# Designs tried in a protein design chat: VH-VL binders against o60147. Part 380

Target 1, 175 residues: o60147
Amino acid sequence: MLEKNKYLYIFRHIQTNQVLLSQGNVLKKTALFQLPYPLQKPVAPNGMRPAKLRKDHWVPLLKVEFPNESMFQSVFMQLLNYRKYRSVQPLTSDLLKLPIPVRRRKIMRQEVPNTIADLADILNKEKFPENSVRLQLSDKSDSEYADWPPSVQIDSEEIKLSRGFREKTTVDEAR
Below, E stands for the ipSAE of ESMFold2; O stands for the ipSAE of OpenDDE; V2 stands for 0.75 times the mean of E and O plus 0.25 times the DockQ between their complexes.

## First folded at step 19 (VH-VL)

Design km5 (framework fv_dargistotug; at its last look DockQ between E and O 0.03; V2 from the best seeds 0.00; counts 0 for: pae E 13.4 > 2, placed apart)
Fold by ESMFold2, look of step 19:
Structure km5 (fold): chain C 175 residues (1-175), chain A 118 residues (1-118), chain B 106 residues (1-106)
Amino acid sequence: as target 1 above (175 residues)
Amino acid sequence: QVQLVQSGSELKKPGASVKVSCKASGYTFRSYGMNWVRQAPGQGLEWMGWINTYSGEPTYAQGFTGRFVFSLDTSVSTAYLQISSLKAEDTAVYYCARGPYLSYFDYWGQGTLVTVSS
Amino acid sequence: DIQLTQSPSFLSASVGDRVTITCRASQDISSYLAWYQQKPGKAPKLLIYAASRLESGVPSRFSGSGSGTEFTLTISSLQPEDFATYYCQQDYEYPTFGGGTKVEIK
């Protein structure tokens, strides 16, 4: 009958700033496969995977609400493709000269701005109806990484959750 | 000047192994991925996969996850393709090709003909 | 797995003719398409990348166009040295090649 809204959930690692995409408000362990390299081997700095998913290390970055499944699938797949192309590009000479731990941190630190820019680029190309896509950020200043099309309504309320996309359950009255 | 020089033609019997080399020069070897492309006689081009020249980690296309092994020696800027348990259907020209990973291929080796016949 | 379908698979044309080769992708690949020329016994040579960008040293009679699922390679005035097989290749994800178009000069 009624088309159900579909949500894209994007998480950020609290220390590395790596990014994971999810169809659900809780990360599955298999999301780590979006980071194509195992920790056991030296890898090109594009793509570094932790040994396990620590759910307490991943916090909301943004949430996108699409009016239907087909719009969600189009954007989700394109985002994954952008990330794949970035994660396997050859390293610049400047990066190759850095110690491996430093190089890894520099590349991982770019995942947040790159993901936000890629999302906006996709949405600008897709020509969706005005205000049909709702974007909610944990930090509204992150919207400044991109120029957004008229199809995107940026929610004035930030995501207030401290763990995943569920409501905060900690006591706020303690002082 | 960028150049990829491959090892010479090989004539093998079924069941043998072959190792094709691809020596790179004229650029920073670890700045570009190395791809392998197969072309059977009179046929089109088929991407076999690539190897990350920084990490040495290979990725194989769907039909190449068994008898085909990519490797490299970064100290001499050389990539290798090894094919084990050779079959007559492996008769082809094998090219190495560099490029940014998952991008176009701007420089190609001259090709190595591997012929498998009894 | 993105499939590329080239058409025609074979064509014969006269020197000076305008030749158009098409490449159709099984899904939207934006502009991530390259064209190669391969002469008998030689390695392929890159002509066009990013659908429409001419590689350095390639004659200006070659041009590329298209986006999404349909792409064309055009030779504005066919020359005798353009006898070759032409391949498209997508780099939207793991590379795949089209089946090729053999061009003969009659």
Scores: ipSAE 0.006, ipTM 0.480, lowest interface PAE 13.4, mean pLDDT 83
Fold by OpenDDE, look of step 19:
Structure km5 (fold): chain C 175 residues (1-175), chain A 118 residues (1-118), chain B 106 residues (1-106)
Amino acid sequence: as target 1 above (175 residues)
Amino acid sequence: QVQLVQSGSELKKPGASVKVSCKASGYTFRSYGMNWVRQAPGQGLEWMGWINTYSGEPTYAQGFTGRFVFSLDTSVSTAYLQISSLKAEDTAVYYCARGPYLSYFDYWGQGTLVTVSS
Amino acid sequence: DIQLTQSPSFLSASVGDRVTITCRASQDISSYLAWYQQKPGKAPKLLIYAASRLESGVPSRFSGSGSGTEFTLTISSLQPEDFATYYCQQDYEYPTFGGGTKVEIK
C-alpha cells in the first residue's frame, strides 16, 4: 500500500528569516506566494516578495512526519492560514513606535518562532495519538519556541537537507 | 469515500449568469483546496484557479479574472463557481477538483456542462 | 507560465502493446508532475502524481518516470479500457496541463 504525502517541510530564508511551507523536499515556485508582500524590487528586503525562487537562499528549518495524509493536510492548511491571519492582525504599540523598515524587519524575524509556535498550537488542538507525529529540526534549540503535545516526538537527529531542496542521497518523500 | 457532486447542465443566453455548485463529502472539507478546471468542447483541460477552503480566499488563473467568482458554503461543504456576463466562448464543461495546496487533483466532480447560445 | 508539450498528440495501438507518452516542460519542474486519464464524457482520473507515484486503485501497468523537463507515462500492456486521452499536469508553478494524447485502437 502506497502512502501519499505525509511530510511537511518548512524552509527559512537565510537573510530575512521568512518562512515557506512545502509539501515536498524541493521548494516549488508557488511557495513564494505564501509571502504576504507583493513582488517588487529589491529582492526580499523589508517584507518584499522575491520575483524568483532562489533555492539556495532557503535552508531547511524543520520536517514533520504525520501518520497519514489526512492529518498532514489538515495541519498544513491550518498552518498556512494561521500565518496569514497573523499578518493581518493589528500591530502592537511597540511595533508602531518603530520606523516602517525597522518594523518590517522585526516582524519578519519573528516568523520562525511564530511558525513553530503555530505548529505546536495546531498539534495541541488536533490531539493526535501519542508519539504519532515525528518532528525533526535543523536546530534542536528551535524546539524551545513551543511546548509540544504528547503526540509529538522530537527526533534526536537534526535534518540534513540541502538548501531549498533535498540532497541527492536523501530519500524521495511522497507528495 | 471521497465524492464531489456537481450541479446539472445549464443552458444560458449571452450576458446571463450561471452558478455551478460542487458538494464535497467523505473527507474534511477545509483540509483540501478546491480547484476549478474548464474544458471546452473537443479541447484540453484548463486550470481556472482554486479556493482555499479553510479561509475562503480565491485565486484566479490568468484569463479567469473579473467574470469568474469562487465561493464557499462550508456549512454544507459546497464550493461554487459563478460566471457572469456569459459569452459563447464560455461554453464548456466545468469541473471541480479536490487537491492539496496548489498541487495535483485526486478527486473530480462529474462536470457541469454550461452552454451559452443565443 | 510553464508550458507542457505532450507527444504524440495521437497514438494508435493494439491491446497488449507497450505505450509510451512523453511530456516536456518548458522549464525544470523537478518531480512536480501528474498524469490523468480521461474517457469521453467523463471526468479526468488521476493516475500518477509526483512524476512516479501511482495513485491508489490504479493498475500497476501504469507507470511514470522522469524529472526536470522530461517525463514519461508508460502502459506496459495496453488493455481495452485504456483507450482514452491522457494529460500531464505540472504543479511547480500554478497548475497547467499538457495538450493531451489520445490513445486510439489500431
Scores: ipSAE 0.863, ipTM 0.935, lowest interface PAE 0.5, mean pLDDT 92
ESMFold2 (binder alone), look of step 19: mean pLDDT 94; pTM 0.958

Design km6 (framework fv_dargistotug; at its last look DockQ between E and O 0.68; V2 from the best seeds 0.74)
Fold by ESMFold2, look of step 19:
Structure km6 (fold): chain C 175 residues (1-175), chain A 118 residues (1-118), chain B 106 residues (1-106)
Amino acid sequence: as target 1 above (175 residues)
Amino acid sequence: QVQLVQSGSELKKPGASVKVSCKASGYTFRSYGMNWVRQAPGQGLEWMGWINTYSGEPTYAQGFTGRFVFSLDTSVSTAYLQISSLKAEDTAVYYCARGPYLSYFDYWGQGTLVTVSS
Amino acid sequence: DIQLTQSPSFLSASVGDRVTITCRASQDISSYLAWYQQKPGKAPKLLIYSASRLESGVPSRFSGSGSGTEFTLTISSLQPEDFATYYCQQDYEYPTFGGGTKVEIK
């Protein structure tokens, strides 16, 4: 193909609201490495990183179409770095005062708004042509977590909340 | 126009060290990961690991966690593989290869033969 | 680690032959499989990614198929420049390569 992978797929966990970034419409097992271990609590199968990738637990959050693969790769690598930076920040005193289950839930609940804000921040700093980046959301109100640059067109149609981004549906929409 | 140019062949004695360079051009260096792949004489391909060119963080495959060090100089778009305490079984061609994050490898360097012989 | 088993490991063929090489994964890897061609003394060259997508500049006589655990590379009409060793590689997990299939003349 002339146009290689130029689509960013972002998934949300149905229970925890954790976020995974994906280069394809089907999650790879290596995507789980994006989820940190908290060093201050036991590492176990029930920690912040699931032991297995259960594809039925991850639903579409958003999809971004870039003009080409190189622009997609630039944004993808930057988003990964933002997530890593957040994961190594010390916990605040207020967070440490919370019971562990409440602290964990509060941290994970911020992944959706934080990821959306980070994406917009990157797109505002990049020099993409006007209207060249198509953004589609599962819930359009999530666009309100950020101010979007002129390069971004927000699709009026929401992603259907069924079977994730499955290859046929996503490919047919792009083609 | 994507090009990966590796340093020349090396002849080393056991116990020495070697540093292989891989200079990238024709693309945004920090947007694609840099992988290292080993091929011993007459053998298949073996992924050694990769380095995140954005953060500089290396990841090593099992079996490559000791004497092998990946590094970068982003100012000259160059990745490095250093092998210390060379052994005869380290004799191989070493390739750098770029690709999307932890994916397939669409461009490869020409390879660097490292020969370890007394 | 995901083990990839290629078969056959060696194949003797003539120009014009249709050849098929298989790669079997030890677990479901969806379509996260690539194929490479390597000639003696040269770096591997990407032929196919995502199981069936042809890399730019690769002749259309090359095709890939499969999903899950079983994948094939097919050369519809073997040309003189196609005598080489072929490797599969998965990227569902940390990359691993198959053992290779050497395609030789006669």
Scores: ipSAE 0.648, ipTM 0.846, lowest interface PAE 1.7, mean pLDDT 87
Fold by OpenDDE, look of step 19:
Structure km6 (fold): chain C 175 residues (1-175), chain A 118 residues (1-118), chain B 106 residues (1-106)
Amino acid sequence: as target 1 above (175 residues)
Amino acid sequence: QVQLVQSGSELKKPGASVKVSCKASGYTFRSYGMNWVRQAPGQGLEWMGWINTYSGEPTYAQGFTGRFVFSLDTSVSTAYLQISSLKAEDTAVYYCARGPYLSYFDYWGQGTLVTVSS
Amino acid sequence: DIQLTQSPSFLSASVGDRVTITCRASQDISSYLAWYQQKPGKAPKLLIYSASRLESGVPSRFSGSGSGTEFTLTISSLQPEDFATYYCQQDYEYPTFGGGTKVEIK
């Protein structure tokens, strides 16, 4: 019996540290639409959205396996909207003291820890069964950005996904 | 069980407005996007756009901006499609369809026929 | 936008036949393709998602294959209830549908 998608992939841009959420282990072009800024030059830097998806510019940050599709979808939608919500929040006094280009870069650099923190917060609120959610990180140290609920089991092995692409495996993951 | 129930057929004159409803049940409404798909008589399927059921943010496909408005009433798990300034070419069956974020559509409403005629 | 071209547009077949429908994408969409069945006066029904994954409740005689730009829907043994129109749909970009393939009784 085949299960529907229960995997969340998060990718990080190698230069800007922007974050993309993915329902599959291969990035879609629509993932770029998650970025808050419109298509402008320069491409990517300073919060700009690239016109094209350069998959080689995105590296895997983490992979999350949920018990079922329903739980995955719930967390995915929440995570997506948490980021959106954060992007429209008033800037802190410290950020306001910085020149606009510097401010933008600093905000973008915080996307990785903020996304991880958001994920942990969402999972804390969902109260999933103990050890029912499996978290695999590309860098184990990234797990330190948040306190994880008992529902999360951190994998001892780091993910081995290629840039923006899935690795060829014997069993294809559900999408 | 997942179910999407749409409002009944509509007969309108050119220039009028119509509002189609799509009531969802059997799942967490905010966990899946709601898509709208148009099908003119004897024609194929056309994606009109979708609405983020969590935030209420709509996204419209090219060709469906201006006169088309997606909205929600989350208290009753219902999505709405409003078409203003109706034209004869708007005559079609309109479907609501559940789907993961900008993905495929796993559950569909039964469709709502909107006929625009003088 | 990504264009999907289905072939053939019309297909006549008999019960028990092996039926193959092709969907070609104007660019690489990886495995982000779905197949639907639609009968007259009814809403489309999801058959296959992610190019090859069978939707729950769909008979095993339906199968999907392909990646990149070329995809195929196969009905191993056509049944009376399978006479319908079939659509492919990509979700690599904003969703678009193929033109459809009507499977008619010979």
Scores: ipSAE 0.865, ipTM 0.937, lowest interface PAE 0.5, mean pLDDT 92
ESMFold2 (binder alone), look of step 19: mean pLDDT 94; pTM 0.958

Design km7 (framework fv_dargistotug; at its last look DockQ between E and O 0.69; V2 from the best seeds 0.00; counts 0 for: grease 19.1 > 18.9)
Fold by OpenDDE, look of step 19:
Structure km7 (fold): chain C 175 residues (1-175), chain A 118 residues (1-118), chain B 106 residues (1-106)
Amino acid sequence: as target 1 above (175 residues)
Amino acid sequence: QVQLVQSGSELKKPGASVKVSCKASGYTFRSYGMNWVRQAPGQGLEWMGWINTYSGEPTYAQGFTGRFVFSLDTSVSTAYLQISSLKAEDTAVYYCARGPYLSYFDYWGQGTLVTVSS
Amino acid sequence: DIQLTQSPSFLSASVGDRVTITCRASQDIDSYLAWYQQKPGKAPKLLIYAASRLESGVPSRFSGSGSGTEFTLTISSLQPEDFATYYCQQDYEYPTFGGGTKVEIK
């Protein structure tokens, strides 16, 4: 029997460094709804959520394979909520010392490292079996943003997923 | 095994309120979103919205804002749909349905018939 | 919102027939489409997800195909228990359902 989705894809915006979580290797429009910033105080340029999904503006960050759907769903929901929670937290004293434009740029740059750190934290808490979670990064150096638990096995090969689109493989992954 | 059990049928008068419950079991409640789907008599399916079972944040579809409220009691793995100021056109079967984040719906409650009549 | 148009709305068939139901999306939804079966007085049942993935426990006579804007649900050999209403549902955007296709006995 074919298993349901156990793959997490994370994409990064090429300009804003915003992060989107995806249950499939092709982004769908609802992914944009993950952007947590209010219209009154947006981090993204122009202060608006894009009305349309420009898949070509998103590049793959990492792919995670879980042992089963349940574990995937658990981590996905947690990761989604971690990001949202962080976005509504008060700014740190260090950030408050910076001019607004510099502060905004710094916050945007932190989304990728923060997301990776969140993922590692969640996985550390879940205590999955050793080497049961497979992590593949577009840039191996990004793995240095976190300490990974024994449950995570980092692939030696980087992902080759196209911008916002699925990689052409022999067998498509379930969504 | 995954199971969603909804509360029983309701008969209400116009202007009244109703609260439908959906108790989940057999899986981690906060790992899947809970969706609500309406089906008027002899009509098709309408997605009403969903609630993030982890955060409790509801999202309502167009046409289901104002009088419709999604809520949770995570201690008993239960989702609720409350409809206020009931109208005759609210007469329908209401389903709760489990699903991944804004995706398909793999498990459904048995449905709750809400009849609004003078 | 994305509109889904199912065709036909009604279909009469006999046991053993090959049945095909079409779902057309108003825009490209890639493969983010699901199919459901609903019998009178019962909740819908998931049959297919991701356009072509068979849900666990669903008979192999059910299959889904298509991508983009055109999708098809096929029952290779209709069984007595398959007389029901079938719905397509997209999740590329906020979920919406097709109008349904009622499969009746001829």
Scores: ipSAE 0.870, ipTM 0.940, lowest interface PAE 0.5, mean pLDDT 92
Fold by ESMFold2, look of step 19:
Structure km7 (fold): chain C 175 residues (1-175), chain A 118 residues (1-118), chain B 106 residues (1-106)
Amino acid sequence: as target 1 above (175 residues)
Amino acid sequence: QVQLVQSGSELKKPGASVKVSCKASGYTFRSYGMNWVRQAPGQGLEWMGWINTYSGEPTYAQGFTGRFVFSLDTSVSTAYLQISSLKAEDTAVYYCARGPYLSYFDYWGQGTLVTVSS
Amino acid sequence: DIQLTQSPSFLSASVGDRVTITCRASQDIDSYLAWYQQKPGKAPKLLIYAASRLESGVPSRFSGSGSGTEFTLTISSLQPEDFATYYCQQDYEYPTFGGGTKVEIK
């Protein structure tokens, strides 16, 4: 029985630590819409959203396997909404006092811990069956950004791939 | 079983308005986006945009900003397309179609023919 | 916007024929390409997504291939119910459709 996607893929930018959520193991150009659009030139002259998707700049952060597509879709849409909420909040006065490049870097460096915390918050509220959600990280210490519900099984093996979420098959290994 | 059931065909005069409904069933409404696709008589398919069924935020394709409005009633799992100031060139079949976020469209409504004629 | 060019626009074929339809994208879209079948008076039906993944309930005589900018839909042995118009659609960016390919009886 071939099923549609039940995997959440999360990518991290190698330089900025920005985060992208993905429905597939290869990023789409539309993933960039998750990042803040640049403001007027004087306020944010370089913006926080790259003009082009540079796939060589995005590496695996984590992968989540859900029991089925429906549960995956529910979590995916909620995560997108959490990110939208954060993107429209006004900046603090402390942040506004910083030079624009420094402000951007400080905000972007919070995306990894914030996204992991948001994922855990959703999973704690969703009442999934015990051990039904498999979480795999590129850096296992990143699991420490959140408290995980009993539904989450954290894989003991880290993601070893450096570009995308490509997995081998036995046929590929025989070659 | 996933179903999208649209409202019936409409015959309108230029300058009038129309509101097409698309009632969804058989799945979690807020987990999949709702898209609108236009097909003029004898023509191809044209994506008009989509509405995020979780947030209610619409996105309109180029050329569909202005007279076209997407909306939801999540309490009855229904999406709406409203077209104001109807023109003869709006004569088309209008489809609702669900799909993952900005992806392919796996389920379609039966279509609603809107005819605009003086 | 990403433009999709389908070829041919129209083809005439016999039952049992192998049919190949091409979709070319104006830029690299990886494998983010879907194929739809539409019969007169009916809504489109998804056949293929992610360039090569067969939708549930679609006969195995349908297959998709390609990546980057060039994609094909193949019907290995055309059946009477396959006479229809076929559309490609990309979802790498905001969705756009190809112009369609009408497959008709020779």
Scores: ipSAE 0.648, ipTM 0.839, lowest interface PAE 1.6, mean pLDDT 87
ESMFold2 (binder alone), look of step 19: mean pLDDT 94; pTM 0.959

Design km8 (framework fv_dargistotug; at its last fold request DockQ between E and O 0.58; V2 from the best seeds 0.70)
Fold by ESMFold2, look of step 19:
Structure km8 (fold): chain C 175 residues (1-175), chain A 118 residues (1-118), chain B 106 residues (1-106)
Amino acid sequence: as target 1 above (175 residues)
Amino acid sequence: QVQLVQSGSELKKPGASVKVSCKASGYTFRSYGMNWVRQAPGQGLEWMGWINTWSGEPTYAQGFTGRFVFSLDTSVSTAYLQISSLKAEDTAVYYCARGPYLSYFDYWGQGTLVTVSS
Amino acid sequence: DIQLTQSPSFLSASVGDRVTITCRASQDISSYLAWYQQKPGKAPKLLIYDASRLESGVPSRFSGSGSGTEFTLTISSLQPEDFATYYCQQDYEYPTFGGGTKVEIK
């Protein structure tokens, strides 16, 4: 009776502000492969892939409920693609003038606003019914990084920040 | 009506090449990854890797780098597996399988038997 | 790679029996485990995903349980069409399959 996964979970790293996209409320080890490899010397000006998945280092950024699995899958694959293309673009002259630690921090701090803007861009291009896509944020001010289409309903309740995670079953049953 | 239809069985000599096709229908092709799974006669299942159908970027499992190439033709919703320099140990049924990003496989092709014998 | 060990490798049972097969992971995989049924000459068919979620169209006599490193597939009352080989598969890391459990008629 119940449909397959229709929830997008986006996590933020507590120290670096890097972002991971997830199909479940518990990160898989393969999620780390979304983070870029070093492409230049000195190593890793764009950030680094951690060697291990430290689940206590990744906290909720936002959660999205889509109308069905097919719509979720379309948006998820598009988000991955936006992120991939950003990661392979040549660095700008402004970035290259910065010391490597400063450049790395500046690039990683863009991941939260960039991911939110990309999500909204995809949703603005899609034709979902009004209020059919439910968005819950850990920090509601993060919604200000983008203009949201009428299809998006922003939940009034924030996700409480924690080093742990909340089970998706609790959220679905509580409504 | 999700369906994956693979090309027919192949009989090859060692050193030859083969290209297996997997045509998808009944869903948005670029929204689900395409995986390749090998099963030698009388043996279990072995994941060979997958191709991101949005980007065309392949990922190969350890042991499948080199002679195995995944590719796509998105205009006809088709994925391909090419095996070069065939060896006798490549004799197997090759499946394509659809799934979410690096996840479970909810739909499978019927399989393509590739037989390599001298 | 994550190794999955299925037990037993072979099982002989009668129609109507309750059957339990297990899958042990070499490391914690949370609930990222699927079960497949494969009949001779056919492609595998998804039965269970995310350890315990029943795939659409799969009879309710099939159920899955477990988390972490220990998982089970249960068939509450075997039917003639259930004689097959069953595989577990994890997707916490790059996918790997268990060795299979062949269920035969006694």
Scores: ipSAE 0.698, ipTM 0.856, lowest interface PAE 1.3, mean pLDDT 88
Fold by OpenDDE, fold request of step 21:
Structure km8 (fold): chain C 175 residues (1-175), chain A 118 residues (1-118), chain B 106 residues (1-106)
Amino acid sequence: as target 1 above (175 residues)
Amino acid sequence: QVQLVQSGSELKKPGASVKVSCKASGYTFRSYGMNWVRQAPGQGLEWMGWINTWSGEPTYAQGFTGRFVFSLDTSVSTAYLQISSLKAEDTAVYYCARGPYLSYFDYWGQGTLVTVSS
Amino acid sequence: DIQLTQSPSFLSASVGDRVTITCRASQDISSYLAWYQQKPGKAPKLLIYDASRLESGVPSRFSGSGSGTEFTLTISSLQPEDFATYYCQQDYEYPTFGGGTKVEIK
C-alpha cells in the first residue's frame, strides 16, 4: 500500500468559522470552491470565485494521519461530500424562524461541530484497524463534538500549523 | 491493479454526438475524482474538467461548457463524456484520468480518438 | 487562470546526458506541481507530484525541485526510453498544463 497523500488538514475561517478541507498543509485556491456558490455547477474559472485566497484568514482545526492513501482518499471524499450535501439541504423549520443574520451565524457556527461529527461518523463506518488513525486538534476540546471509534488515536499534543499553511518540515508530510 | 479502459475510436460528422466511456477497476471508484483531458493532434494537454465520483457533480473548465457533459454509472464504475453538436475542432484524443480531489492525475485511460470530418 | 511556461520547448540530447526542464508559473503555486511523460500514441504518465515527490515505479534518475513560481525536472542520466514529451501541471488552482518539452535524440 502506498503511503503518499495520507494527511488530511482541516482549516477554519477566523471570522465566519467556515471549514475547508485540504490534502496538504498549504491551502490551495481550489479549497475555496468548497464554499457555497449561487451556481452548483460553476465554470472554471469564473467571476463567482474569490480572486485571491487570503491564507491568513484560515487557521488549523485538525490534522488526521491515515495508514495509507486509499484510506485517506476514501475518508476525504466522503467528508467533502457530507459537507456539500448538508449545504444544499433545505433549512429546518427552527432556522427559518430566525432572522437572516442570526440564522447565518448559527449555521456557520455549526460547521466546525458538524464537520468533526461527520469525520467521526465516517471513521466509525469504515472500521479501520485499532489506533490506525492519528488525530491532532488545534483545540483538544473539539474532540468532544463526537464519539470516536477505536481506530482513532487522539494525540495529546495540539496541532501547530500556522494560518493558512505550514512550511514543509521533517515531521509532517507536506503536499 | 488500477486500470482505466476507454471506449474505442469514433468517427463522426459535424453536428453529430459522441459518448466516450471510461471503465475503472482495481480501486474504490468513489474515492477518487475522474478527470477528462483533451489533446488535439500535435497539441498539448487541456484539462476539461472533472466529475465527483461520489456525488456525480460535474465541474467544467472554461471552454468546455454547453456541449460537453460528464456523467457516471457507479454500478459499473464507469464515467462518460458526451459531446454534442460536434465540430471539426473537436477532433482530438480524449483521456479520462483518475486523481485526488482537484489534484494531479496518477492513472490514465488509454485515450479515445474522436475524429470529426465531413 | 495560472499559466505554465516550459523551457525549452525542444531539447536535443544524447544517452547519458543530464537533462533539465524548467516550468515557470505565472503566480505562486507553492509546491502543487506535477510532471508527466508522454510518448507518441500513449497516455501521459505521472512522474513527479507535489514538485519533488517521485511516483511509485518511476526510476530514480527522475527528480523534481522548486517551489513558488519556478520548478525543474531533472533526468540525471538520459536513457533511450526517456525520449518523449514532458509536461508540467499545476493544481493550486483548477488544473492547467505547460506547453510541453519534447526531448529528442541528438
Scores: ipSAE 0.867, ipTM 0.942, lowest interface PAE 0.5, mean pLDDT 92
ESMFold2 (binder alone), look of step 19: mean pLDDT 94; pTM 0.958
OpenDDE, look of step 19: ipSAE 0.861; ipTM 0.935
ESMFold2, look of step 20: ipSAE 0.670; ipTM 0.840
ESMFold2 (binder alone), look of step 20: mean pLDDT 94; pTM 0.958
OpenDDE, look of step 20: ipSAE 0.848; ipTM 0.933
ESMFold2, fold request of step 21: ipSAE 0.606, 0.586, 0.610; ipTM 0.831, 0.821, 0.822
ESMFold2 (binder alone), fold request of step 21: mean pLDDT 94, 94, 94; pTM 0.957, 0.958, 0.958
OpenDDE, fold request of step 21: ipSAE 0.865, 0.867; ipTM 0.938, 0.939

